# VHH binders against Rho GTPase-activating protein gacW (gacW), part 29

Target 1, 182 residues: Rho GTPase-activating protein gacW (gacW), of Dictyostelium discoideum (Social amoeba) (q54g18r699to880)
Amino acid sequence: VTLTDKAQINASTIELPPLVSRSIDLLMEQGISSVGIFRTCASATALKKIKTRFEAGEDIDLKAENVDVDTVAGVLKSYFRELPNPIFPENLHEYFFQAMRQSSNEEIIQSLKDIIDQLSPLECKMIKKLFHLLHLISLEKDVNMMSPENIAICWAPTFFRSFASELLPINSFMIVNYFDIF
Below, E stands for the ipSAE of ESMFold2; O stands for the ipSAE of OpenDDE; V2 stands for 0.75 times the mean of E and O plus 0.25 times the DockQ between their complexes.

## First folded at step 15 (VHH; framework vhh_7ubx_2)

Design v8 (from u8 with S56Y Y58T Y106S; at its last look DockQ between E and O 0.06; V2 from the best seeds 0.00; counts 0 for: pae E 6.4 > 2, placed apart)
Fold by ESMFold2, look of step 15:
Structure v8 (fold): chain B 182 residues (1-182), chain A 117 residues (1-117)
Amino acid sequence: as target 1 above (182 residues)
Amino acid sequence: QVQLVESGGGLVQPGGSLRLSCAASGFTFSSYAMTWVRQAPGKGPEWIAVITSGGYTTRDDSTKGRFTISRDNAKNTLYLQMTSLKPEDTALYYCAKGLYWELEDSRGPGTQVTVSS
């Protein structure tokens, strides 16, 4: 019996998709110091191979298979890029803009928390785990060369499915202030 | 129909400079962020610089400030000024519409930059 069968029995417990949880766990262990993480990607064939196995229901032990950091990073980004709806859909974008226009960081943070609370429980759980990783990467920018702004460039188009330039500083703000927002 | 055409590549000695251009058509250039991307043989693509529609540019820590992105919205042209070139900068350089630089249909065919003695 698979892990998903056990999770179905305990309906009150929300389980992250294995692709998301396994990818983030490996990147927290091995990706924080990786130069250019999320800015560089493995080949499309490497990404497809791993992604196809996850989509077939396999719970891959990425660490045991020594899957390289850039392949794991690419698989993780592709998961969010390919969602039917983006994590932060267009109907939330004006709320994000309004939040950033508040007069103090405390008010901005509270407004962003209110927007995050509009997401489904699964989306909230995924985003909390993902932004934790992004925050940790940003703290090591002198090693990995990934500032909060660079990480936002890599992730904002995927999170918002929008090219509005005003979304980049919002994304970087959420990465920097992870512990206060999430 | 979106078209992106890169130019300005070539062979250059280490320490040299190049200015790359990207001519854009088929979309409202001034409304989109634009990205320079490079791909070395046998490697995946890597973005190297971005400029937003609002004029924000990357601070390019990976190239240690050697590359500067700019745009001329009147000419629908994106630029990359490259200085202090190193052999590791050898790659195919292409511009991308927006920030979906990983997607092939968002990029031009590229211009080759080769840095060798």
Scores: ipSAE 0.072, ipTM 0.529, lowest interface PAE 6.4, mean pLDDT 84
Fold by OpenDDE, look of step 15:
Structure v8 (fold): chain B 182 residues (1-182), chain A 117 residues (1-117)
Amino acid sequence: as target 1 above (182 residues)
Amino acid sequence: QVQLVESGGGLVQPGGSLRLSCAASGFTFSSYAMTWVRQAPGKGPEWIAVITSGGYTTRDDSTKGRFTISRDNAKNTLYLQMTSLKPEDTALYYCAKGLYWELEDSRGPGTQVTVSS
């Protein structure tokens, strides 16, 4: 059992924020085949309303309320964007660059595993669930027009902020190789 | 030592097609992700296509449905099939070893693609 595996096991008892868990679950169910998911802009008002409810501690049944998938997608991305620090903090960015310089895909994957292991259990759990969603979306790229690269373009600013452009390839790589990394 | 040699570039009219090749040597080709990069006049380099062990992708915003990246590991060759070429595709096209395409040492000298009527 690798450190990553242990972290994942420990994280199983950690509860995700309802915003994150409910949003991802809804998107996994209804958003995978949505054309341009994460590229389309939802209504700012709609987004704010949902966010405010989650922030108030409400566990919203997004499905029951028939919340638009683009709104949910926007809420999810907004959550990560508004974190005090990027989910991949700046102190880890150099390791991503180092991962990009590895001698094989296997080494890149291992480096990424090591990076993920540096995250808190909660962060790790969130990232795993999120990248699972992103991977699933990428699998339907012929339908939703969201290739791993397109998804990376959408999320890299949220993940890496100032180094979003430079780390696009590794972000795309993480989406494509989800099962090997997580 | 890593060697990358791009070929297949040239002058083509808008709407035309080109197939770029990159001959790789000096490393285990099949073990690396490969990237196509281009640099247009007055612009910085940008990656346009990546192929990894898990699959491949192209920049859909500009190259959607037009560019296809592939590889032949037996021949240690990377390919970029370009169709429906546009003037804005005019650039020096590079083959890069790995994902860290910003490293000039990991790129070949490039092949010029000029799209003009």
Scores: ipSAE 0.026, ipTM 0.374, lowest interface PAE 4.5, mean pLDDT 89
ESMFold2 (binder alone), look of step 15: mean pLDDT 80; pTM 0.802

## First folded at step 16 (VHH; framework vhh_7ubx_2)

Design w1 (from v1 with V50T D60A; at its last look DockQ between E and O 0.01; V2 from the best seeds 0.00; counts 0 for: pae O 3.7 > 2, placed apart)
Fold by OpenDDE, look of step 16:
Structure w1 (fold): chain B 182 residues (1-182), chain A 117 residues (1-117)
Amino acid sequence: as target 1 above (182 residues)
Amino acid sequence: QVQLVESGGGLVQPGGSLRLSCAASGFTFSSYAMTWVRQAPGKGPEWIATITSGGSTYRADSTKGRFTISRDNAKNTLYLQMTSLKPEDTALYYCAKGLYWEYEDYRGPGTQVTVSS
């Protein structure tokens, strides 16, 4: 956790990385009903190509190029996985554990809100948009076979790294209770 | 390991100009977009400009027309030409790999720019 991670960035000037914003937008449009979304990547080569272009600063029109949703999903997850630090900073992991110890859902939700407030404006914006997507995917679990638990399994290593297994329940909870938390 | 070192900062009078440089190493510089950000005392980081690997640029409105971002891939160096400097431009200026300016591992320690009469 760096000092900048907690720095208050001018929210009015904060833009999401094109990789994040375009990927999530595409997945919201075309990926919600995709069976096993985030569980498999269609093509490692395709993923690498798209990722390389984004890293070069290209604002790719994923829809116009008809990029496969599994490729896009892989690119998105790869981005967060390859961050120097987990999107949920390590120093906040303790608070997730504390949140899990609360006696009521309301208390858990409040604890999670408090944690989210500790994120940088950019992190907060990214997480909010991401979890919105994850929540929407979870709502279509009967079609896409991605329950909150399945989604959590896919993302927890990226979110919490070494504590992925232990924090699976709270990750699932965050997906299910998106609108109350965010 | 990504290494970025900013230079060129200093004290300048209002209306003056400065040229910042960022020396990059530890990654294929020419394959990545690069970004300038700044942080004034008591404020959070502010995005200034990004240049793609291909040389395309996009910039914040607050500095557009006064600041120009450029790069020399042969020298693994990013530049920020600042003109018509104002007191409100006083800040620590950072160079960052891609759009990862919130992460210390992907930015330099910064160079101080102070605009004062």
Scores: ipSAE 0.036, ipTM 0.388, lowest interface PAE 3.7, mean pLDDT 90
Fold by ESMFold2, look of step 16:
Structure w1 (fold): chain B 182 residues (1-182), chain A 117 residues (1-117)
Amino acid sequence: as target 1 above (182 residues)
Amino acid sequence: QVQLVESGGGLVQPGGSLRLSCAASGFTFSSYAMTWVRQAPGKGPEWIATITSGGSTYRADSTKGRFTISRDNAKNTLYLQMTSLKPEDTALYYCAKGLYWEYEDYRGPGTQVTVSS
């Protein structure tokens, strides 16, 4: 392979943290139909048990251990909540507000694509996989009772930390328009 | 310092109604979204409803026909009107500042709602 081909191959091999990839995979397989996913939290005891094992470096096979959906959902949200910097840091918030002021969906989508392009390759890979899950959940809202707005409520403080309530509409928009944005 | 005090809970029969109140102090109440969250014994917290500073309301889809969130900014008070109460609504009900309903430090001590005969 050429140097360019090696760079392309190497870039495509970015591995997600096992907690993120295993949690999202389980939720895509078992969580889409779960009533109130992300809205109804698991007990603090259940979350602490799993979090402590991940923090100790264990690569937990969540499916083999039959970890319940709400515990997996809580562990996933906790990972993003505990990042040193939020996935959408405060210096990007004004760009999200500017996107909300655009007059057409096409302009909003392009603005969001530009914002996402500012994230690191690992962050981009994580949010693409996460928002894919959130989009799929929103498509089954008649079964799981989680509209895009309900999902946005449950994730906004984790995504944005500051101004979470003001950014709810653009958060919902990103969930609904996943395939056009990500 | 932020203070949140819930009230209005109690024992009610199935099909009954209650209005919960949350008195807020230590911050500019009208500038923040406010949230109701509940927690049944042995379970984690569950988001119920949020009202933004601009007055937009969001309710859990499973409860949106029965529970209504409102606020009175002049009184620094958040409300939850509950109707058609069911035994499964039995829980400790908390108000939370903003969307931080999963964080204990952003919630009040709660008010107990018990639905039984």
Scores: ipSAE 0.627, ipTM 0.846, lowest interface PAE 1.8, mean pLDDT 89
ESMFold2 (binder alone), look of step 16: mean pLDDT 90; pTM 0.913

Design w2 (from v1 with A33Y V50A; at its last look DockQ between E and O 0.59; V2 from the best seeds 0.00; counts 0 for: pae E 9.0 > 2, grease 25.6 > 24.2)
Fold by ESMFold2, look of step 16:
Structure w2 (fold): chain B 182 residues (1-182), chain A 117 residues (1-117)
Amino acid sequence: as target 1 above (182 residues)
Amino acid sequence: QVQLVESGGGLVQPGGSLRLSCAASGFTFSSYYMTWVRQAPGKGPEWIAAITSGGSTYRDDSTKGRFTISRDNAKNTLYLQMTSLKPEDTALYYCAKGLYWEYEDYRGPGTQVTVSS
C-alpha cells in the first residue's frame, strides 16, 4: 500500500453525517442554478424544524420531502457554524495568511494543501464535498449570481469563525482552485 | 458584546426614499464585513447587501440597483440608502456583523419599513 492508498482508504471508510451528505447531494442536484443560494436564507421556523429532526438522529430524505433549496442551504451552513470547533480554527489562520503570501500560485496551492492535510479525516472529507459544491456554484455565477467572492462572504465567517477581512480572498481562492487544492 | 441599533424606518409612499442607519458598538467595526437583511411577513430572511471593511459592496439583484450600502468607519455606522420603494419592499430591515444574522448576538432588532399608499 502507498501513502496515497492509505489516505484514500481512510477517507473512503468515513461516513459523513447524514445532514451534511443529504444536504450537499440535494444542493448539487437542485441548488446550483438557484439565484442567491446561501445568500437568501430560509425562514427560521423551516430551518429549525429540519435541523431538529437531523439532531434527533433522523436520516431525512430531503428530496422525497421536497424540502426547498434555501432551507437545505441554511441547514448545511448551520451545521458548520455550530461545530464545537470551526473547520479552520484560529491556530491555523496565520498559516492561511502565510500561504497567500507565497510567490506563485503553485506555491500558494501547495501551502493550502498542506494546511488542509492537517484537518481530521472526517473534516477533510466534509470540506472536499462542500467545496466541490461551492466550486460548481461559482461556475454558474451568471445564472445564480454567486461569484466566488459572494460565496466567500457567505461562508468565511462559518469556516473560520472570524470576521477578519483577510480571510475572504483566501476562501475565494480555495473555491476557484478546488480541483488543485482538494 | 456586539450591539447594533437600526433606525430610519417608517411608512413611505410607493416611489419614495428612506435612509437606514445602523449604529455599531462592542467590536472593531472597521475590521469586519457588514450586511443588511430584510424579512417580509410570512417569508424567510433575505440578505440585501454586504460591504467589506475596505468598502467593496455586494448587492442582491432583486433590488435592481435601488439600494446602496455604505459605511462610515469613523462613526461606526452602516447605511442603506433605499430609493424607488415598492410595496414588496415592506419588511423588517436589520443589520448584522458579518453574515451571522441567525445569531441574536450578532444582529440588531431591526427597523420596520412599510411601503403603502
Scores: ipSAE 0.007, ipTM 0.350, lowest interface PAE 9.0, mean pLDDT 84
Fold by OpenDDE, look of step 16:
Structure w2 (fold): chain B 182 residues (1-182), chain A 117 residues (1-117)
Amino acid sequence: as target 1 above (182 residues)
Amino acid sequence: QVQLVESGGGLVQPGGSLRLSCAASGFTFSSYYMTWVRQAPGKGPEWIAAITSGGSTYRDDSTKGRFTISRDNAKNTLYLQMTSLKPEDTALYYCAKGLYWEYEDYRGPGTQVTVSS
């Protein structure tokens, strides 16, 4: 059993917050082809209703309840936005800048892999699942009109806080190169 | 303190044109991305377009052919030229500092655009 295998086994035992796991699962199933996903936000009222239920610990079947994908998308993004710290910790932001200075895509990818390895197991699992979703959305850009850049514009403030604009390119790069990084 | 003031909104007929302006102060305007956002009644905010400090643009494809984002860094002003307006374009239009368009603190109070025959 390789170290990688052991890490994967350990990661599999980490449970994601239900809001995160269920929202991403629904969006993977129903949101990939939604025009303007993450760009078109649901109403504040709709978001609050679902968010409140999750916070109360309710087991919500988003699919069975036919919850709108924009509402689910909004709830998901809101969760990460409202974290006390960005999902990419601020102490790691400098490494993203360093990654951007690399001379080849291979070097950038390796740098990003190294950064991801510095995340907590929970952070890593959440990020991996989220970026998988974002990657899938980007693949359908001709349908949903959400290019990697557009997706990055929507998420960069959540990921990098004050460095959202500066790190926008690397965010887009991470979405495009998901399979090589994660 | 970030201050953004949108202007240029109003009532226009379908097919008409309108040019919005956003006057920015309280930060180094020329160093930041700027964003246009709109919000229709009963809906959440919708990102429309963004522009880099250097003038590169990102746009929603639904409005890409009709709306143009631009900026004048010397005047600390952001613009949105709207053409071929449709009733569905009716919304409150906001400018936002950087990419923080989902944060109310980084948006102006907005200017109302109403497209109606």
Scores: ipSAE 0.776, ipTM 0.891, lowest interface PAE 0.7, mean pLDDT 94
ESMFold2 (binder alone), look of step 16: mean pLDDT 82; pTM 0.821

Design w3 (from v1 with A33V S53R; at its last look DockQ between E and O 0.60; V2 from the best seeds 0.00; counts 0 for: pae E 4.9 > 2, framework grips)
Fold by ESMFold2, look of step 16:
Structure w3 (fold): chain B 182 residues (1-182), chain A 117 residues (1-117)
Amino acid sequence: as target 1 above (182 residues)
Amino acid sequence: QVQLVESGGGLVQPGGSLRLSCAASGFTFSSYVMTWVRQAPGKGPEWIAVITRGGSTYRDDSTKGRFTISRDNAKNTLYLQMTSLKPEDTALYYCAKGLYWEYEDYRGPGTQVTVSS
């Protein structure tokens, strides 16, 4: 392989942390129909066992080990909640508010896309995969009881690390309009 | 320090009503979203109702029409009006500061609601 081929291969292979990738994959496969996903909590002991193994560098096959959906959901949320800086840090919050004040949905969507593009390449890749999951969950709300608004309640405090409830409609808008924004 | 004290729980028959209260201190109550959370025996907690500082509410769809969250900012008090109670509503009911309902440090000790004959 040439140096150009290696550079092209590396540019296409940004790797998600195994905790994030494995958790989202399992939830896409098994979690979308789970009643109250992200709203209900798993046991603290189950969460700690799985989280400790990921933090030690293990790439856990969550499906092969039959890890339950609520444990996986809790591990995924705790990863984002415990980041040194939130995915949507405070210096972006006013831009989110301004985006929602645009005159048309198309302008709102474009403004939100521009804000998301401020994130690092890794953060962008993580959030695109995560919001895909959240969107799919919202499409099954009649089964899982998780409307876009309910999902936003579970996730906005983690994404924004903020007490501002005005961020809830923004989060639900991004979940509903996933394909246009991400 | 933040303090939340729930009251108003008790034993009720199916179909009955209860009004829960949560007295808050140690923070500016009117500046925060507030959450009602419940925890059934042997299970983890789950949020059931949220009220913003501006008074907008969000509810768990499974309890819609039966539970009403409200607040009195002058009294630093959060309320949950519960009607048409069912045995599956039996749980400890907590209030939580903000949307941090998963953290014990942000919840009160809870008030027991038991729905049984």
Scores: ipSAE 0.245, ipTM 0.653, lowest interface PAE 4.9, mean pLDDT 86
Fold by OpenDDE, look of step 16:
Structure w3 (fold): chain B 182 residues (1-182), chain A 117 residues (1-117)
Amino acid sequence: as target 1 above (182 residues)
Amino acid sequence: QVQLVESGGGLVQPGGSLRLSCAASGFTFSSYVMTWVRQAPGKGPEWIAVITRGGSTYRDDSTKGRFTISRDNAKNTLYLQMTSLKPEDTALYYCAKGLYWEYEDYRGPGTQVTVSS
């Protein structure tokens, strides 16, 4: 059993918050081609309704209830935004800056891999699933009008907080190079 | 304390033009990315244009051909030139510091743009 296999096995035993797991799954299914996904935010009222239900521990079937994809996207982003700490811990932000200073894409990718390896198992699993979604959305940019840069603009404040603008390029890079990094 | 004050909004007919301004204070304007945001009735806010410190821009496709974002660092002012306005452009328009367009504390009070015949 390779180290990679062991890591995958360990990751599979970690359960994601239902809000995160269900929201991403719904968006993968119905949100990829939605014009302006994550840029066009749902109303605050709509977000609050769904968010409150998740927080109450309700088992919401987003698909069965035909919840709007923009609402689901907003709920997902709100979850990460409202975490006590950014999903990329602040102590790791310097390493992202260092990654940006590398001379080749290969070196950047390796640096990012090293950063991801420093995440907790839960953080790693959430980030992997989220960036998979973001990558898929970026592939449909001609339909949904959401380029990697556009997506990064929507998420960088959530990922990096005070360094959102400075780390925007590396955020876009991570979305584009998802399969090489994760 | 971050202060942003939008101006230049108003009532215009379809096909008309408006130029919005955002006066910034309380931070080093030239050191930050700036964003224009709008919020239509019954909808959440959405970013429509971003300009970097160096003047590079990002724009949404719905406004890309009609709206132009620019900045004057000497005046600490952000601009949004709007042309060929449509009724669907009716919204409250905000400027935001950095990419924090979803945070009210990093936006101005907004200026109303109404496009109607």
Scores: ipSAE 0.817, ipTM 0.905, lowest interface PAE 0.6, mean pLDDT 94
ESMFold2 (binder alone), look of step 16: mean pLDDT 82; pTM 0.818

Design w4 (from v1 with S56H G98N; at its last look DockQ between E and O 0.74; V2 from the best seeds 0.00; counts 0 for: pae E 2.4 > 2, framework grips)
Fold by OpenDDE, look of step 16:
Structure w4 (fold): chain B 182 residues (1-182), chain A 117 residues (1-117)
Amino acid sequence: as target 1 above (182 residues)
Amino acid sequence: QVQLVESGGGLVQPGGSLRLSCAASGFTFSSYAMTWVRQAPGKGPEWIAVITSGGHTYRDDSTKGRFTISRDNAKNTLYLQMTSLKPEDTALYYCAKNLYWEYEDYRGPGTQVTVSS
C-alpha cells in the first residue's frame, strides 16, 4: 500500500459537513451549466431558510426539493465565508505569494501541493471537493460565462480575505490546474 | 471609516453612453483593488468589473465589450465608462472596496442607471 493509498484511505474516513457535501454534489449535478453560478446571488431570505435547516441538523434532499442552484451556491459560499478562519489559514497565505514567484508552472504546482499538504485532513478534503466543482464549472465557461478568473473573483475573498485581490491569479491558477494540484 | 460615493447615473436611451464615478475616502485608495457592482430589480448584486491596485482589470463577459473600468489614484476616484447601453443594464450601480462586493459595508449607496426608450 503506497503512501498515496494510505492518505486516500484516511481521507475517506473523514466526513464532510452535510451542507458542504450535499451542496457540492447538487451543484456538480445541476449547477455546472448555470449562467453566472456563484456570481448571481440568491435572495437573503432563501439562503437563510436553507442554512437554518442545515444548522438544525435536518437531512435536506436538495434535489428532491428542487432547491434553486443559485441558492445552493450561495449557501455553500456562505458556509466557508462564515468560518472563524479562512479555509486557507492565514499563516499559509505567504506561501501562496511564494508560489506565485516561481519560474515555471511545474514549480508553482509543486509549491501549491506543499501548501495543500499543510491543511488539516478535513480542510484538505473540503478544498479538494470544492475545487473539483470550481474546475468543472470553469470548463463550461462558454455556457455559464464563468471563467476561472470570474470564479476566482467570487471566491478569493472567502479563501484569502485581506489578500483576495493579490492572490487572485494563484486562485485562478488553482482552478485551472486542479488535476495537477489535487 | 470607508466611504464610497457613486455618481453619474441617470436615464439614458438604448445605445447611449454613461460614465459613472466613485469617490473614495477613509482608506489608502491606491493600495486596494476596486470593484463595480450592480443590482437589477428583483436580482441580487453581481460584480461587473474589477481593477487591481496595479491597474489590471477583470470584466464580466456580459459587459466586457461595452464597459471600461479605470481609476485615478490622485483623485481617489474609480470610473466606469458604459457604452452601447441596453435595457438589461438597468440597475443600481455600486462601487466596492477590494473584492468585497457582496458586503454592503464595503459599498456605497449606489447610483441608479435606467436604460429605457
Scores: ipSAE 0.830, ipTM 0.910, lowest interface PAE 0.6, mean pLDDT 94
Fold by ESMFold2, look of step 16:
Structure w4 (fold): chain B 182 residues (1-182), chain A 117 residues (1-117)
Amino acid sequence: as target 1 above (182 residues)
Amino acid sequence: QVQLVESGGGLVQPGGSLRLSCAASGFTFSSYAMTWVRQAPGKGPEWIAVITSGGHTYRDDSTKGRFTISRDNAKNTLYLQMTSLKPEDTALYYCAKNLYWEYEDYRGPGTQVTVSS
């Protein structure tokens, strides 16, 4: 182990909010095969209760409490919906549109990577973990019935804080090409 | 001001068909995507189908193509053609403006579909 490796190990640790990390971890373990994940909603009461506990600083063991997959999915989406600024703010939207007009997938992917690099290190870490989950869900669409396009309907309005349907293909492209973009 | 009024629900036998309609007013219908949403008793809402302003459609794959969304911009009306209905399709069906399917303020009051022998 070199001094650089030790520094990278220590410096590479960015602590995700427990709500984000715990929710994604549970969904990766138990949500991939859940039919309609993110497309179906949890009860408002269950969602509010779990969200309130996270906001009070509790690091909830969602698995030990058998929290419903749809509740965890709703809590996770609510976190991103309630950010002071959306993860992909309006000033980036035209860059996303321009990226999709490139002539090859390789150029599109590189342009998308460049846009994502403009986010803060914490934001990058969060969306890398989240899009990994979304990608895994899309790979199991024959079981969970959630194509990349269906996932994009659930998530694009939250990511971009925009309901422009032209953003749907961009989001689905990023889900499909996760390993190349993130 | 935004108003959405669903109709066409009712009691049908398994295997039957229904066509739901959603009359829209108070906004420029042709400029927005539209969504069909359903909610079974005791469950949360789920979106079923989306149609963009340009006519591109997205469907819930779990319905296996049994439901078709369409729109008539001249009549400000959204449609859901349902076929091969099953008891599991029993729910209150709403239309929602754009992609606001999670937001109650942007959905109509719904029309009940009951599939029973």
Scores: ipSAE 0.532, ipTM 0.809, lowest interface PAE 2.4, mean pLDDT 88
ESMFold2 (binder alone), look of step 16: mean pLDDT 82; pTM 0.822

